VHH binders against WD repeat-containing protein 38 (WDR38). Designs and how they scored, part 9

Target 1, 314 residues: WD repeat-containing protein 38 (WDR38), of Homo sapiens (Human) (q5jtn6)
Amino acid sequence: MNSGVPATLAVRRVKFFGQHGGEVNSSAFSPDGQMLLTGSEDGCVYGWETRSGQLLWRLGGHTGPVKFCRFSPDGHLFASASCDCTVRLWDVARAKCLRVLKGHQRSVETVSFSPDSRQLASGGWDKRVMLWDVQSGQMLRLLVGHRDSIQSSDFSPTVNCLATGSWDSTVHIWDLRMVTPAVSHQALEGHSANISCLCYSASGLLASGSWDKTIHIWKPTTSSLLIQLKGHVTWVKSIAFSPDELWLASAGYSRMVKVWDCNTGKCLETLKGVLDVAHTCAFTPDGKILVSGAADQTRRQISRTSKSPRDPQT

## First folded at step 21 (VHH)

Design fc (from yb1 with G56D L59Y)
Fold by OpenDDE, last read:
Structure fc (fold): chain B 314 residues (1-314), chain A 120 residues (1-120)
Amino acid sequence: as target 1 above (314 residues)
Amino acid sequence: EVQLVESGGGVVQPGGSLRLSCAASGFRFDDYAMSWVRQAPGKGPEWVSSISGSEDSTYYADSVKGRFTISRDNSKNTLYLQMNSLRPEDTALYYCARDTSRYGPEYDKSSQGTLVTVSS
C-alpha cells in the first residue's frame, strides 16, 4: 500500500466576501460547496456564491447578533441562531424566512439538522437542547442533561441520535428513538475544555473538537474513544470528515488548517497562511477542502478551495 | 464597532499580583461570554480564562487555575482578571476576547493588549 506522500494541498481559489455590516460570527458551506452562508453581528445572514464571491442575498430579521448558521443536508434550507434567543428557518431558493422558533431563554449558540432535514436541534446558554419540527416549527422535545451551555451539535447519519457538546467538556449522545423525556443516553468524557465543534462521519463516527486543543474521534455506539488527535497549538474551531472518512480537516484559532489521517491519527498536512483567521472547514462531495475565514477580523470572509489530498495530480 | 481595550499590565516580581481590566464597547456585552487570552513572545495564543455572559460560569486553563480569577461587571461593560501568585511563565501580552461560540475567543489583533511581565 504505497504510503503516497499526502499531496500538498494547494490553495486554488481565494474569494473575498465583503459587505457585512458587522463582524462575521459564523460561516457555513452548503453541502455541495456552492454556497457560503455567513451570520453577522448586524443581525443578518448573508448568502454567497462560493465560486464567484457574489452576494446572493442579505436577510434581516433577527433582532440580535447571529451566532450560528447551518445548511440543511439537502441544501434547501438553512437555520440561524441568535442572541435574540430565537432560531430562524430559511428557504435557500426563495431567500425567505419560513419559521421563527421561539423557546430558548438565552442566546442560541448552535443549530443542526437531522439527516432527512425534517428536524432541527438547537442549543445554547440556557443549557437546553431543543428539538424542532422543521415543517410546523413546533418544539418536539426538550433535552436536558448538560451542566453548562451547549456549544455544538450534530445528528448521526446512521441512527436517530443527536450529539451535543458543551462547556461542561462533555459530549452527550441523545437517543431520539426513546420516548420523552429523552435522557442523554451516553456521556462521552475525555476532553478538558469546551466542546466547540462536533461532526459525524458518514459511517457514524463522531469527531469532537475542543478548546483543550485536541480532537477526539469516538465510536458513539460503544462510547469508546478511538483516537485522539494532537497537534493544534490553539483551540479547535471547526472539524469535518472527508466523504470517504479517511481524512479529517480541522481549523484552529491559529492560521492553521490541519488534515489528519483518521486511522493513524497522524497529521498529514498543515496549511499555513491561508487565512488570517480560519473559521470553518468543510469537504465537498468530491473530497475538496473548503475553508472560510477572515482576512481581517472585521469584515472580510475568504473562502479557499484545496484539492483532495488523494488527488495530487489534479 | 466592537472595541476591546485592555489595561492593568505592568512589571511584577514572582509571587506578585496584578489586576487586568478590559473595557468593552460596540456590542451587547452581557450576550457574550468573554475570555482572556495571552501570547508570550515566540509562542502562539493561549486561552487563559472565560466567563459566561450571566457570570454564572467561569473557566480556567490548568496553568492558571487557583491563581487567576475572572470576573465581569456588565453594568460597566468591563471584564477583569485578577492574577495572583504570578510566575515568570505568565509573562505575555494579555488580550480581552469575545467568545463567538464555535470560533472561540476572538480578540482584535490590532489591539496592543496589555503587557504583563513577571521578572525578578
Scores: ipSAE 0.553, ipTM 0.822, lowest interface PAE 1.2, mean pLDDT 88
Fold by ESMFold2, last read:
Structure fc (fold): chain B 314 residues (1-314), chain A 120 residues (1-120)
Amino acid sequence: as target 1 above (314 residues)
Amino acid sequence: EVQLVESGGGVVQPGGSLRLSCAASGFRFDDYAMSWVRQAPGKGPEWVSSISGSEDSTYYADSVKGRFTISRDNSKNTLYLQMNSLRPEDTALYYCARDTSRYGPEYDKSSQGTLVTVSS
């Protein structure tokens, strides 16, 4: 079963990407939006030219499913996390694995780059957060404190801090400026299920998305909840702030992308698409929304014939 | 090939109990959160419960809290749902899903589900 064909949606445009040897677990846009990265259950990472849909490369090396992938902010590297307990760093231009980061004892479920692209954070089912030097590939810190798997992470753009989200329903803020032992100095509580995605705004606000179907916007410096976004009918999988921080885009296990007013918490728009699950949503610098994810063409065909007496929702 | 096979359904009187099982194969079970989803006749899918791969975190829909218990045995690659104090509205097709399925825990075409009927 080849479950996933990632798609992009940019200014009324949809592209379909095929040729994965298994389900697509994660996708990410390059910072300039020109490349789409996909990670698959087949253990491969795929690179696609976003506009044409052309496959640029298919990279093996992981001995288990790829669970997460992300570009560095400078666009020169990407990272992949896998059930094989490793993170791999890849050179985008050469399509070549530069480093294999070993240290996790269980599946790695999230990776994130620091804003300067010099550090990488990873986390997974071993309940450990690891910080790595990108240049050397050496582990810099081990951060322990979560009571269940690390499922999401993001670096603050304004201060040397890392946010991590977990199945324990908490977000931890790790102050990397401190020389003291790596223990979380803040825990953000309020969600009632897995923290599946995190996103910092440019000014340092933090959004967290959860399997409790809500999104929380926090001010990490005060550990305060600013506003709660309710209205998703499925688990939240991806969130992104607009560059001006007035809007938030969110997507989950549905065909809907929601746009929210960050100040009022009201859902301003629900955008319908062909996606069954969105792996990522992002704003371009000029305020357009990009979304990628998987689509079930078989379900669409069955839904088209659902005007007959036969119901595909059995 | 990912495969999820449900069993343990049947007909039970209101107030009765059933235990559902979901046998998993084709993936490393420990590294995925698992969920139970149900679909009553004439209705859309409804999420019932989820459990983390570590087994330490469990979550339930309000309609089943206190009556249903999700669990897993990672050594046997098996997910369970203990269903107590069953009510007629619990009548549905129950199926399991893992967290990366195409539609998430609400839909997985790789399984047939197991039917639970609560009748007087």
Scores: ipSAE 0.526, ipTM 0.777, lowest interface PAE 2.2, mean pLDDT 80
Fold by ESMFold2, last read:
Structure fc (fold): chain B 314 residues (1-314), chain A 120 residues (1-120)
Amino acid sequence: as target 1 above (314 residues)
Amino acid sequence: EVQLVESGGGVVQPGGSLRLSCAASGFRFDDYAMSWVRQAPGKGPEWVSSISGSEDSTYYADSVKGRFTISRDNSKNTLYLQMNSLRPEDTALYYCARDTSRYGPEYDKSSQGTLVTVSS
């Protein structure tokens, strides 16, 4: 139990995934890290076995580019958002579309699942946030208040709240316990450009990444900014908290992925590699870092597995 | 196929003005935020300005704020950059990028750029 000995990250595995019929816009790891989704400009969502790189399926249905994709937390479902103004809900095991969620008037740019996998939030260029019941496909709520496109979203794990980020440079926190049409519960201001990504920690802290090249960590319950993470030289595209909340992983619109100490704001590690653009970073429950992004050509996807920092054992 | 074709570059004297255009095709233009990026000789890419698909949100690098204006015409699928009060340090290859594009011309195969030279 030696409190003074730091550990460093190690890159464990790099796998390549084949050519897509168009540029890859989004990728997502399954909760257990065994599958990788990719959403493509060709209107298809591709499923890959992470370890082998084998293509499991190619699913059509969208009539426009897929802009975003995400697994449900329970791993049974995934959602895709598209320029065709729809969200599609898919059964992972059956590889079949269960629902086509219609209601958005413009491209859908983000989707996120509630922690119990029972609700889905979506947002996009129509400046509207929509909540959907996953089982029925029914729209539950329409949340309006952002001044520009909704680009990011995440559900709180500790309270029934949703965070959304926008081109209007703000994060809105929506209290889902109350039905108050056209009322944003709370706006978090401080960023100076698009809010491209959001991630709640397990205890309810919120990280926001922006095209202003910074990451902010907030405590939403007090509306307080806890720390700013500066150091990216490009727009921030993806962020993730470690399960123990000690670390944050972040990817820019570049070849670089950074790992940060959440308490000090110090950048602990910068990962370089074959990636042209990182699309996503995530932590597994056991603390591994997963990264995927485009390489060499806009249609090829790579994922990388890294082990998070740990103290040496005694 | 996604294509971004820049035009409007040229040689201009310090203090002059120039208007760049970026014609977009192969995608639904108003579903993407657009940016201008420049790369000066011997330097890495530098972000200049961004505009949302609704055009309600615009952002500028400090080096060009107050001198450059980004705009778009979604009916013509065209992005613009009005450059006023040009300085020699604005000399660069200018190119446009959409919000899913890579950061810089060496990363985005869909764009060739337009050269702006500010000199006496």
Scores: ipSAE 0.542, ipTM 0.790, lowest interface PAE 2.1, mean pLDDT 81
Fold by OpenDDE, fold request of step 22:
Structure fc (fold): chain B 314 residues (1-314), chain A 120 residues (1-120)
Amino acid sequence: as target 1 above (314 residues)
Amino acid sequence: EVQLVESGGGVVQPGGSLRLSCAASGFRFDDYAMSWVRQAPGKGPEWVSSISGSEDSTYYADSVKGRFTISRDNSKNTLYLQMNSLRPEDTALYYCARDTSRYGPEYDKSSQGTLVTVSS
């Protein structure tokens, strides 16, 4: 298997999104990469066509800033979290709010969908993780254990586990298969600052990004740290596994997107100067890297860049 | 529009003290954790300290632990950084930033920050 030198990632397309009424607090790509979601300080969520840059819809409803947003894995729904202490569930096609999830007592900072899109997890400054039924909007479980604010979350693809990251510098793995009201968790310790982002691989590995400037790749089933990725000069904002799990992309504050070899832990490539601020990175199913971030000083404009590690530098 | 205006910087000798202030406007101040970030010449931005919206949690970089104290007055929409036992390596432009979920501190790039110079 010719360990071919990873082809230099080339920027293929840059698109600008500039119609926000306030600062963008969050961005998320749809699973197919065709749609971009942005949450804004103006309390609105925006849907964009990624290729054309066209605004599809602007959705109000939150009475405070939108702090986080994410698509469901099936791409039919998305959720938004807000300082208004609520989570809203939205239909992508209809551009309508389906549910307002109430229960949090402070700002909600993160949301994630289960792989089957039937459950939603939320977390925030009340140090609580709430599990919701997507269809009914009912709270299924309250998960308590973190010592500080929940800032990140992701569901396992294979096991009904939820990972949450916190300001307490720990990752909790919650076993959702447990029928008992008290859901047990395993704590992954090793970071020394806020856990800003979490991402499961398809095989069940877990990557965590932190304000300590490092990325950890874990085996959650054994609670073991497999690899520590060092190289970011600032806090890590976003991480994503490639579909084949060979690569990890990460975005940091220093306008840097890094691509890592998951097996060796080596940084293969650093993309500089693409965005003023990189917020989110993702892989498309075909292995392209999507990056969104602020392209201007006002951070109201988001640009998209796509690179494929498989494509020769054109 | 979100505005963050830093002040309080100056020139001090090693071992000296400064108190920085940040006046915030254009958003609900108490809904956000706030941070101080600094940038030394030729270096990238460095996270210094953060405080929760409710003031119940404070966080510090290892480099400033025990020397710096972050605080806030929500009634005045003001963030503070008390800096004691200053060192030459603390020389930097200091910025206040609003913490965004997952993405970390974001400060207004249009802000000039406040310059702290520690020199003998």
Scores: ipSAE 0.495, ipTM 0.794, lowest interface PAE 1.4, mean pLDDT 88

Design fc (from yb1 with G56D L59Y)
Fold by ESMFold2, fold request of step 22:
Structure fc (fold): chain B 314 residues (1-314), chain A 120 residues (1-120)
Amino acid sequence: as target 1 above (314 residues)
Amino acid sequence: EVQLVESGGGVVQPGGSLRLSCAASGFRFDDYAMSWVRQAPGKGPEWVSSISGSEDSTYYADSVKGRFTISRDNSKNTLYLQMNSLRPEDTALYYCARDTSRYGPEYDKSSQGTLVTVSS
């Protein structure tokens, strides 16, 4: 497809290889794009150098599968969520666990950091959203309202609000500006399956990705659906806004990453590569697209060293 | 070691019914959403239905809505698919998958699938 995507878009594909003792459930890029985390069924979180694909470390501690991992926006911390019902906070530079956050009664499926990196939200199969103080590890708030597991979350960059997505096919917007523990919220309805990913734009628009194969862009202040992005043939797994808010990148459960015009909703580009499944996509501050995923054609085809002889991007 | 064992397939006339089962072991079953996927001869995998770990949310492909019902029994670690009003185009290898699995059985080595053939 020739879509007219600007020539200034650059794509970096980051590949990881089967040094994991189980399936990879989640991956996340550091804010500067230099590091990739992977969370595995084996209970470990792995750190990779983005450029070389070199494994930097593997960190144990969880007593169950790691379901999700995320860097803090300032890049100093990362969090991991697990079937062991805990969230762990880790120091990136020291590669050490700083805190274990206990309170969930079931598997934790999502974590997200506030823009100032001072709070963390978590959610999972107990249908509860918990807010935590990163410094102290104390639970600040308990948010209840979803009818099924919380699978995705993101903090607004412009107001003190949290978005959460669920197996109940709704997105909830929680207004955290209230002084009391009671938090007002609104439900955004329109998706017809699990809300697998959420991303706020810099100006406060919200994108939601779903197993219904669509992406919705919302204006949370008016609770309105602005546009639906259709074209994925598989479930949506990851989405990201460009810093200038002109583009949205999305990965499905496939080899494909799509780039969308946020103003028109048109799919501008479908990016393909040697990845088996794209796990995550992100934009760097200078507008580069980062995509991570497994590098071989099967999970059984694991090698200590493996290199593609050629890639359109690395 | 994750294992998924499908059963209940067979040959049936159009308009007939079958109930598929998927016995799961090696993981905490109720911490995972489960899906049925099918692959017709010469076709790629097609998602059929998904159910949340709580059993409270179920979703279906348009081609099977109203005819198929997904369910699970978390106390028995078993996933089910009740298939009614079967059509020849439902002929396929059916297999179950966890929500972290890729679509195809090559990414879930514990799954062999169960064959459903609808013919008259």
Scores: ipSAE 0.592, ipTM 0.800, lowest interface PAE 1.8, mean pLDDT 82
Fold by ESMFold2, last read:
Structure fc (fold): chain B 314 residues (1-314), chain A 120 residues (1-120)
Amino acid sequence: as target 1 above (314 residues)
Amino acid sequence: EVQLVESGGGVVQPGGSLRLSCAASGFRFDDYAMSWVRQAPGKGPEWVSSISGSEDSTYYADSVKGRFTISRDNSKNTLYLQMNSLRPEDTALYYCARDTSRYGPEYDKSSQGTLVTVSS
């Protein structure tokens, strides 16, 4: 789409065979795309090698369902959030729990790491956002303002701000730059249902995905809506910006992944997904799209698709 | 063990009303959003309505907006759907779900659903 060189979307589908003792609630790719985490109703987090689909480890510790999991940006840690009202921090290389973060009064539904991997944000059904120091495990701040559960979060890569999305249909942008007893925030209004996913672009644009079946791209510094992406027939579950910020990938609460032109808002491609599986999507640093799905239901209803991938390492 | 048991279905005339119930057990009910989903004969699943665990947020499909009301009683672990002004196209098997990524009865092993038939 630049000069005469045609754009080529390389897509890798990552399937894992069901070794989970319950439903998979969350999955996350590592920053380099080499590992996939899955968080399960059975209280365990599972680590998978992306290329082979091989199970690397199964980590217990939570006393309730795991609702969300996420890698730190530096790839050295991951966090898990649970109905047991805790967040756990784990060492990726050693597969060992480093900290148990206690403070939430209800199920924790989202976690995110700051760009320098030194802070972690968490939120859930208690309507509170908590900021934690990753090294010490101590709570740094408590952010209150949402009128319902915190379901999604992401840190800005360009300024010290946190975005949170909620069942109250709003996105809050929390300005963390001021070291004060109170943290100001601004609400982004426009969605008409749960804000299920958030993703900052490298330049600081924010995408929000919603159960209203739309994706909004915002400029948080001016609180302005730039583009609405319409076309999903189901709720939006996962979104990711390409590294060059030209594309957005999005997964619905069904089997479809869409690729969008961020400048025009047009859907460029709809990718076939696996059946009956929670879908997540991500971009690797070199611009490949990763899509995950469970394989333990493949014999009942299976389908798969691929486009001429640049790197067939799956 | 997670269990969801629907009730309240039946046969009604167009324009009539029904109230569906979903009794839940085996999980902390107020830590989950709940949804109603329906599946008409020969059709795929269709989301109808969702309600947050706090009860403060409710959302509806366009096809039922203004006619259906979702509610829950967290002290009784029970989800409700009040259906008014029923139409023949509302005929379906109705089931509740806490896992809204599933849209068919065969993906929820703990749920049988309750049949609603709207005809004269």
Scores: ipSAE 0.580, ipTM 0.792, lowest interface PAE 1.8, mean pLDDT 82
Fold by OpenDDE, last read:
Structure fc (fold): chain B 314 residues (1-314), chain A 120 residues (1-120)
Amino acid sequence: as target 1 above (314 residues)
Amino acid sequence: EVQLVESGGGVVQPGGSLRLSCAASGFRFDDYAMSWVRQAPGKGPEWVSSISGSEDSTYYADSVKGRFTISRDNSKNTLYLQMNSLRPEDTALYYCARDTSRYGPEYDKSSQGTLVTVSS
């Protein structure tokens, strides 16, 4: 059983993406990693080619700052959330707005797509989670239970469940299989600050990152905490599981990116980047880590850091 | 342009009280969580407290828990920090920050902060 020396990750490339008219609040990679979205205070969403750094399009429409953006799992759509209380659905290929989802009463802070890209969840400062039909743009369900703003969300890949994280320091698991208007939720308690990010693993484990500087890995089906990852010195903002679920990457309001062993809870590596705030972490299928966030004082520039496992010196 | 202007600092004796204010402009104040951070001489920035946009959640550093109270008036676009039972170790330059956008090692250099000095 060759205890494969955890491949030391190295920062390979940093790219800067400019031309925003305001601060960048969010960024997201496409599933294939070829595109990058950025949401800005200027009310626009920007699409970038990740390798070249070329601006593909600038999309206006929101009448307030874009707070969050995310691609659909199939990569055909993306959604943006805004302080204008709306969510916009966009066609990636056409660079056109398909739907404006109206219902929230305050700033929308997070969006996530169902695994089949047919549903969208949104949450925000109105303490409401809304489930939307992507095709029709109709609201399917209103989920109420959080005591404060919803800041993060992700759908389970294995069961029809939605996880939401809140300023109330809790994670709610919403069972969407229930036909009853009153969707029941299970609360995962343990964090002591805002839940800034959520990420499901392929097998259905849930990781939560928090402003309490910790990451929790949960088994949602049993509402049990499996492991707590401690080591960040600042707030966690983004997390991602590796495809094989052996690793977890995390970043936040520091230049540090951490890689964790999911089984042992040990921090395997800490990388120093250039980002002041990391909006998103992602693993590529080949095990590379992509990180995007704001790097300048005005947060108008986003840098991409790609990390690859050190090729064993042959 | 986002502007945050801190006030209320001063010199106080140990055990004394101060109330800091932060006037915010250039953004929709209630759509953002707000924080106080402080920097003592020769030390790095330290998070002090945060409050949600809805005011329903507040968080405090262990060092100030039970002594400080964060609050806000959304109608006035103002953030407050009531500091009681002040200690010499609370001596610092205090800054207000918009959490989602400006919290980082590099605080908005545009903010002057307000100086709190606790000395006998």
Scores: ipSAE 0.881, ipTM 0.938, lowest interface PAE 0.5, mean pLDDT 90
Fold by OpenDDE, look of step 21:
Parts: sequence; structure tokens; C-alpha cells
Structure fc (fold): chain B 314 residues (1-314), chain A 120 residues (1-120)
Amino acid sequence: as target 1 above (314 residues)
Amino acid sequence: EVQLVESGGGVVQPGGSLRLSCAASGFRFDDYAMSWVRQAPGKGPEWVSSISGSEDSTYYADSVKGRFTISRDNSKNTLYLQMNSLRPEDTALYYCARDTSRYGPEYDKSSQGTLVTVSS
């Protein structure tokens, strides 16, 4: 059990992204960390090269603010959710809208792709989760069970399941193998506030972050709470597992990013970022932590943090 | 430009009541859930309460449940927080915030907020 000295995370690069016509409501890194998406109040989605900070494209189409955006696991597609009650599917390479998904009756707050990128799930203020076929744009299933707005979602990488988080302070696990109507297979209870973020590990563990300032790590197959992570002083905004599942990174409504030991539940490191507010965190395949946040209301800053000593100081 | 202007704070005794107001401008008010957050001296920001755009759903932190009531008037672009049975631990700067999807309430840190002081 190599009690390896918690690798000191160091901020290596900070980039500013400031060409938005309105406030940024969402940001998402590509799976390889090379591209950043930002959804804006101006109804546009922006694509950025993460290293250079160069704007690659600005995509309009939504008739309301973009609330959420996410890449597909393969990085070829991304989806955006909007207050205009629609979800848009986009081709990354072509920077073109492929589909407009219509069906929600209120603002769409979250989108997620299946591991194979063939399905998309969306949820929002209509308390409905919709499953879509990515290729055809058709709605495949309507998932009903939450008592309040759906705010977060993620697909399991190991089983054909979808997890959704809600203002009802619950996480629902939907078994998508079951014939319609898909009833929530299991409700995970324990949080006392909005489930703001969800993330599956590669092995199928589920982490949930909440406005109750806690993070829960679940074993969905047994509906059991494994670990509760306490230490954030404000609401949790974003969470991500490391590729090896040893660590979990979390960002709160503070300048703080925390790194947790997934086995012990201990906070290994608290990073005081250069950002005024950290909004999202992600791991790159090589184990680096990417953080996106705001320096001001209109500008986003991305900070790259690396674990020492594994990063050769090039 | 999004503007949120808080008012209604003051000094009250324990058990007292206050009503906070937030005037919103620069965005379509009814499209957004709105929140109150507070920051006590030496502490980080704390989520207090939220209300949906259509006023059909209200949410409260455990610390304020049963004591505080959030409401809104979309015709006036105004958010309210009725605070009853106030406690010393409720002492804080209170901020109005527009809710975002994943990231939670966004408030202007440059805003002065409205100060609520609960003291004997």
C-alpha cells in the first residue's frame, strides 16, 4: 500500500477565453483535453483549442441561452442543451449542427452520451429524462420518476444504465435493458440538496456531488453508499474520477479544487486555484487535472494542473 | 449586462423577521431559477434557497427549512426571501443569484449584497 506522498499538484498553464457575447453557463473538456466547449447566455456554443486558447468556432442556432454542453466519449460529437427547450447535436470536426432534438417542455439542464455515442440522454425542468437516438434524432424512451428538475446525468461505462441527479436530492439509476416503460430501477438517497453533478468511474462506481457540500461515492449495483466525502465549504459544482480510479477531483463554488483518495475518503490535496471561481474539473487520460473557471462573469480561464513528480518538467 | 441588486437587510434580534428583495435586470428573468446565497464572516458562501422560473418549485437548505420562504414576482423581475425566526448563525451577507445548470447559483461578487445581522 504505497502511502505515496500525495503528489503536489502544480498549476502549469493558465489560458483565458473571453470572446463570448454573454455569460458562460457551461464548460466541457473533450475526452483528450485538447478542446474546450463553452455554452453562453448569448445562445452560442464556442469551441476552443485548450493549449493555445484559440477560438476554433462559434456556433449559433439556439434561440435561448445554452445551459449545458458535453462531448461524446469518442470526441466526434457534442450536444448542447438550452432554455429554448431543445437539445442540439453537433459534429465537432465540421462544426455543424446535425440534429435538433425537440420534446422537452421546459429548459433542458443536462445532456450525456452513452459510452458508444449512439444514445443521448437529456433532462430538465419538466422532470423528464429523454433518451434519444443520436443518428436519427428520434426519442427512444421517456423516463419518468424524478419529483423535481433533472440537473445531472451520466451513463455507466460497464452496464446499460443511466444515472440522473435531481433537485429532489436523489440519484436515479435507470436500467435501459428493460422494456418500456423504463421505471427507475433504483433511487439512491442520502443527499439533502440538489444533485449538481454525476460521474461514473471506469469500473462502474458512481460519484455524486451536491449543493449539500458533500460528495457520495456509490456502488450502483448494490445501491450502497461506499464513501461520503466531506470538506467542501460550499456547494459542489463538478466531479471527476481519475483514469485509474484512485483519485477523485472536485470543484466547489470557491477557488478550491480538492483531490480525494477514493479508497479512504480522505482529502489528499486542496488546490487554491488562480481562478476566482472553479466551475469544472476533469482528468486527462494521462492523469492531469484540467480546471475551468471564471476570472470574471464573462471570461473563462482554464488552468492545467499536473501531479508532481510524474510530469517530467519539460 | 446582468444586474442583481439586493436590499432589505438590517439588524434584528433573535427570533425576529426580515424580508429581502432582489431586483433583477439584463436577462429574461422567468427563464431562470433564482437563488439566495449567504456568506458569513470568515466562511465560504452557503446556498440558502432556490425557486424555479415558473414558481412551481422551491428549495431550501436544511439550516433554513421551515423558517425561510423564497418567492418571486416575474412581472416585477424581483426575487424575495422572507426570513422568520432568525438566529445568530443567520448573520451574513445575502446575495441574489441566477442559477446555472451544473455550476449552481452565480452571483456577482462585486455586489455589496445585503447585510443581515442577528444579535441580542
Scores: ipSAE 0.531, ipTM 0.816, lowest interface PAE 1.2, mean pLDDT 87

